# VH-VL binders against TATA-box-binding protein (tbp), part 13

Target 1, 182 residues: TATA-box-binding protein (tbp), of Cenarchaeum symbiosum (o74045)
Amino acid sequence: MLDPRTRPRVVNVVSTSDLVQRVSAKKMAAMPCCMYDEAVYGGRCGYIKTPGMQGRVTVFISGKMISVGARSVRASFGQLHEARLHLVRNGAAGDCKIRPVVRNIVATVDAGRNVPIDRISSRMPGAVYDPGSFPGMILKGLDSCSFLVFASGKMVIAGAKSPDELRRSSFDLLTRLNNAGA

## First folded at step 20 (VH-VL)

Design m4 (from u6 with heavy chain E55S K58T)
Fold by ESMFold2, fold request of step 21:
Structure m4 (fold): chain C 182 residues (1-182), chain A 117 residues (1-117), chain B 105 residues (1-105)
Amino acid sequence: as target 1 above (182 residues)
Amino acid sequence: EVQLVQSGAEVKKPGATVKISCKVSGYTFEDYYIHWVQQAPGKGLEWMGRVDPESGETWYNEKFKDKATITADKSTDTAYMELSSLRSEDTAVYFCARWEYYDFDYWGQGTLVTVSS
Amino acid sequence: DIQMTQSPSSVSASVGDRVTITCKADQGIDEYVSWYQQKPGKAPKLLIYYASSLQSGVPSRFSGSGSGTDFTLTISSLQPEDFATYYCQQFYRMTFGGGTKVEIK
């Protein structure tokens, strides 16, 4: 049987914030650690990546920012705060406060063995398994989360808005798989 | 328990190369960047560079980009830093440290590299 | 050329004394400062993060304060194990202060 308390491994956190001001494209094009090209995405945004970032921050000229690629909420919010400081230091934006918001946490769980999704999917209400279209079994959580379960025993949880929600969703997934005979 | 364990002290001649190891345990190696910090005798701490153990991507402090080569081996949970063309001013203690995005929460014990003729 | 200016460079003090160490950033960095303790022959150890949050297992005699550009580490009643060098650090470009050596009188 699967251990329902197995901790999921966070692989991506998407978070957003708003500088509530326009960002200078000219300054972004000239500053370090920023990739800005008028030919890329219509010149609507730049990409900040500093040595401390696991992922990167997309900065729109509108002042909206998206943090991707961080492996924790702490790092995801840290990327947004660092991007703000970087823009301010280089004169691309005026000093301001931001309130980062988690949009999506993607995590993995590994059963450490094969899972018979061919046999289990018929026992799980709402499961979608069509190997001709997609090799994994797709499940909806009772909240905003979605689950992917592969025959290899690898699993993906997406759509969590907090670490606590992720932990509860992981427990729910593994319990439901056990009840179905995993 | 999180641990970073470094290879032992080294004595080298000018012009030589040294490779320092940093083996981690107690956490998933791929989840955190490993950074390297130099401390010259009687001096403070200076950031050298880092590696993403997941992808192997590196970033170097401009001062050290022609001196240091940082790598990671996921199969052994070990990061490495190679110092080339050693000079007497490279005599220092070298630390590996785990980046917790705002700070370094765990450090290796340090590796003394002595460069003498 | 990002700088953290730490003062004093050294302090001579007795067990039981109150010790105060300061760091100044060259720009506003909000609360994103950490403090480390380094004993002779050992690695640095994280004491404080976010300017004032105490790392788990660190004695309550250590405290931090500050926001913007000016930050302070305080040891309320110095103990024998507190004789060490202390460093501040801002997360932006991993910049360390020059250190403050706390020595026994």
Scores: ipSAE 0.652, ipTM 0.852, lowest interface PAE 1.7, mean pLDDT 91
Fold by ESMFold2 at other seeds, last read:
Structure m4 (fold): chain C 182 residues (1-182), chain A 117 residues (1-117), chain B 105 residues (1-105)
Amino acid sequence: as target 1 above (182 residues)
Amino acid sequence: EVQLVQSGAEVKKPGATVKISCKVSGYTFEDYYIHWVQQAPGKGLEWMGRVDPESGETWYNEKFKDKATITADKSTDTAYMELSSLRSEDTAVYFCARWEYYDFDYWGQGTLVTVSS
Amino acid sequence: DIQMTQSPSSVSASVGDRVTITCKADQGIDEYVSWYQQKPGKAPKLLIYYASSLQSGVPSRFSGSGSGTDFTLTISSLQPEDFATYYCQQFYRMTFGGGTKVEIK
């Protein structure tokens, strides 16, 4: 039996925030740790990556920011705060307060063994398994979460909006797999 | 228990190369960047660079970019830093540390590298 | 260049004394300052993060305060094991203060 209390391993967090001001394209094009290309996305955004970041921050001319690629909520929010400090230090934006919001958490769970998804998919309500289309079994979870379960025992949880939602969804997934004979 | 264990002290002559290891345990190596910090005798802490153990991607402090080469081997949960063309001013303690975004929460015990003729 | 200005560079104090160490950032950094303790021959140890949050296992005689640019580490009643060098750090470009050596008087 799978341990329903197994902690999922977060592999990507998407978070957003808003500077509530226009950001200077000219300054973004000139500052370090920033890629800005007028030919990309109509010149509407730049991409910040600093030595501390696990992923990157997309900064739109409107002042909207998207943090991607961080492996925790702490790091995802940290990327937004660091991007703000970087923009301010280089004169691309005026100082301001931001309030980061989690938009999506993707995590993995590894059973450490094969899972007989070809056998158990028929015993799980709402499961979709069509190996001609996609090699994994697809399940809907709690709230906004979706699950992917592969025959190798690798599993993906996507769509969580908080660490608490992720924990509950992971517990739900593993319990349902056990009940189906995983 | 999270632990970072570094290789032992080294005595080198000028012009030599040294490779310091940092083996981690108690957590998933690929989840956290490993950073390296120099502390020269009687001096403070100075950030040298870091590696992403998942991808092998690196970033160096400009001061150390021509001195240090940082790598990671996720099959052995070990990060490495190689210092080349050693000079007497490279005599220092070198630390590896885990980056928890905002701060370094766990550190290796340090490796003293002494460069003398 | 990015700077954390730490003062004083050293403090001579007795067991039981209150010790105060300050750091000043060269731009507003909200509460994103950390403090480390380092004893001779040892690695730095994280004491405080987010300016005022104590790391697990750190004695309550240690406290931190500040936001914006000015930050303070306080040891309310100095103990023999607290004689060490203390460093502040801001997360932007992983910069450390110059250190404050706390030594016995």
Scores: ipSAE 0.688, ipTM 0.869, lowest interface PAE 1.5, mean pLDDT 91
Fold by ESMFold2, last read:
Structure m4 (fold): chain C 182 residues (1-182), chain A 117 residues (1-117), chain B 105 residues (1-105)
Amino acid sequence: as target 1 above (182 residues)
Amino acid sequence: EVQLVQSGAEVKKPGATVKISCKVSGYTFEDYYIHWVQQAPGKGLEWMGRVDPESGETWYNEKFKDKATITADKSTDTAYMELSSLRSEDTAVYFCARWEYYDFDYWGQGTLVTVSS
Amino acid sequence: DIQMTQSPSSVSASVGDRVTITCKADQGIDEYVSWYQQKPGKAPKLLIYYASSLQSGVPSRFSGSGSGTDFTLTISSLQPEDFATYYCQQFYRMTFGGGTKVEIK
């Protein structure tokens, strides 16, 4: 049987925030650690990456910001706060407070053994398994989460909005697999 | 228990190369960036660069980009920093540290590199 | 031109004294300041993060305060093991202050 307490490993956190002000494209084009190209996305955004960031922050001219590629909520929010400070220091935006919001946590779980998805998929309501199209079994959770399960025992959880929700979803996934005969 | 254990002190001649290791334990190596910090004798702390142990991606302080080469080996949970073309000015203690985005929460014990004729 | 201005550079103090160390950032950095203790021949040790949160295992005689640009580390009653050098650090570009050496008077 699978261990339902296996800890998921976070591989991507998406979070957003809003500066509630226009951001200067001209300033973004001139400042360090920022890639702005008018030919990309019609000039609607720039991309900030600093040495401290695990991922990057997309900054829209509207003031919307998207943090991607961080491996924790702490780092994902940190990227948004750092991007704000960077924009303010370089005159691309006026100082303000932001309220980051988690949009998506993607994590992996490794069962440490093979999982017989070809046998158990028919015993799991709503499971989609068509190996000719995609090698993994696709499941939906009760919450916003979705799951991918591979025969190798590698699994992907996406759609969690917090570390607690992620942990609970991982436990529930592994329990469902056990009940189906994994 | 998170630990970062560095290789021992080194004495080198000018022009030589040294490679300092930083072995981590107590956490998943790939989840945190490893940074390197120089402390020259009697001086403060100066950031040198960092590596993403997952991808191997690096970023260097411009002051050190022609001096240091930072790497990570996932198979041994070890980060490395190689210092080339050593000069007496490179005499310092070198630390590895784990970045928790806002702060460095765990540090290696430091490696003294002495460059002398 | 990112700066963390730490003051004083050294303090002579006696056991039991209250010691105050300050750092000033060159722009508002909210509460994102950390403080480290470094004893001679040892690695820095994280004491305080988010300006005022104590790291696990740090004695309660250490406290931090501040937001924006001005930050303070306070040792309410100096102990013999507290003689060390203290550094502040802001997360933006991993910038350290110059350090404050706390010495026996």
Scores: ipSAE 0.692, ipTM 0.872, lowest interface PAE 1.4, mean pLDDT 92
Fold by ESMFold2 at other seeds, fold request of step 21:
Structure m4 (fold): chain C 182 residues (1-182), chain A 117 residues (1-117), chain B 105 residues (1-105)
Amino acid sequence: as target 1 above (182 residues)
Amino acid sequence: EVQLVQSGAEVKKPGATVKISCKVSGYTFEDYYIHWVQQAPGKGLEWMGRVDPESGETWYNEKFKDKATITADKSTDTAYMELSSLRSEDTAVYFCARWEYYDFDYWGQGTLVTVSS
Amino acid sequence: DIQMTQSPSSVSASVGDRVTITCKADQGIDEYVSWYQQKPGKAPKLLIYYASSLQSGVPSRFSGSGSGTDFTLTISSLQPEDFATYYCQQFYRMTFGGGTKVEIK
């Protein structure tokens, strides 16, 4: 049996915030650690990557920001705060406060062994397994989480909005797999 | 228990190369950036650069980009910094540190590199 | 360049004294300042994060305050083991202050 207490490993956190002001495209094009190209996404955003960031921050001219690629909520929020300070220091935005919000946590779980998804998929309500189309079994959680389970025992959890929701979803997934005969 | 253990002190001649190791334990190596910090004798702390152990991607302080080469080896949970063309002003203690966004929560014990003719 | 101005560069004080060390950022950085203690021959040790939050295991005589551009580390009653150099750091571009050496008489 799989251990439902196996801790998921966070691989990506998406968070958002809003500067509640427009951001200067001209300043973004000229400042360091920022890629802005009018041909990319219609010139509606720039991308900030600094030495401290695990991922990057997309900054829209509207003032909306999206942090991707961070491996924790702390780092994801940190990327948004750093992007804000970077924009202010370079004159692309006026000083302000932001209130980051987690939008999505993606994590992996490793069973440590093969999982017979071809045998158990028919025993799991709502499971989708069509190896001709995709090599993994797709499951939906009762909340906003989705699960991918591969024959190798690698698993992906996506859609969690907090570390606690992620932990509960991981426990639920592994319990359901055990009950199906994994 | 998170630990960063560095290789021992080195004495080098001008023009030589040194490679400092930083072996981590107590956490998943790929999850955190490893940064390197120089401290000249009696002086403060200066950030040198960092590596993402997951991808191997690096970023250097411009001051050190032609001096330091930072790498990571996922198979041994070890980060490295190589210093080339050593000169007397490179005499310093070199630290590796784990970046927990906002701050460095764990540090290696430091490696003294002495460059003398 | 990005700057974190730390003062004083050194202070000599007696056991029991209150010691105050300041850092000034060159732009508003909210509460995102950390303080480190470095004893001779050792690595820096994180004392304070988020300007005022005490790291686990750090004695309560240490405290931090400030927001925006001006930050303070206070040792309320200096002890012999507090002889060390103290550094502030802002997270933006991993910028350290110049350090403050605290000497015990």
Scores: ipSAE 0.718, ipTM 0.882, lowest interface PAE 1.3, mean pLDDT 92

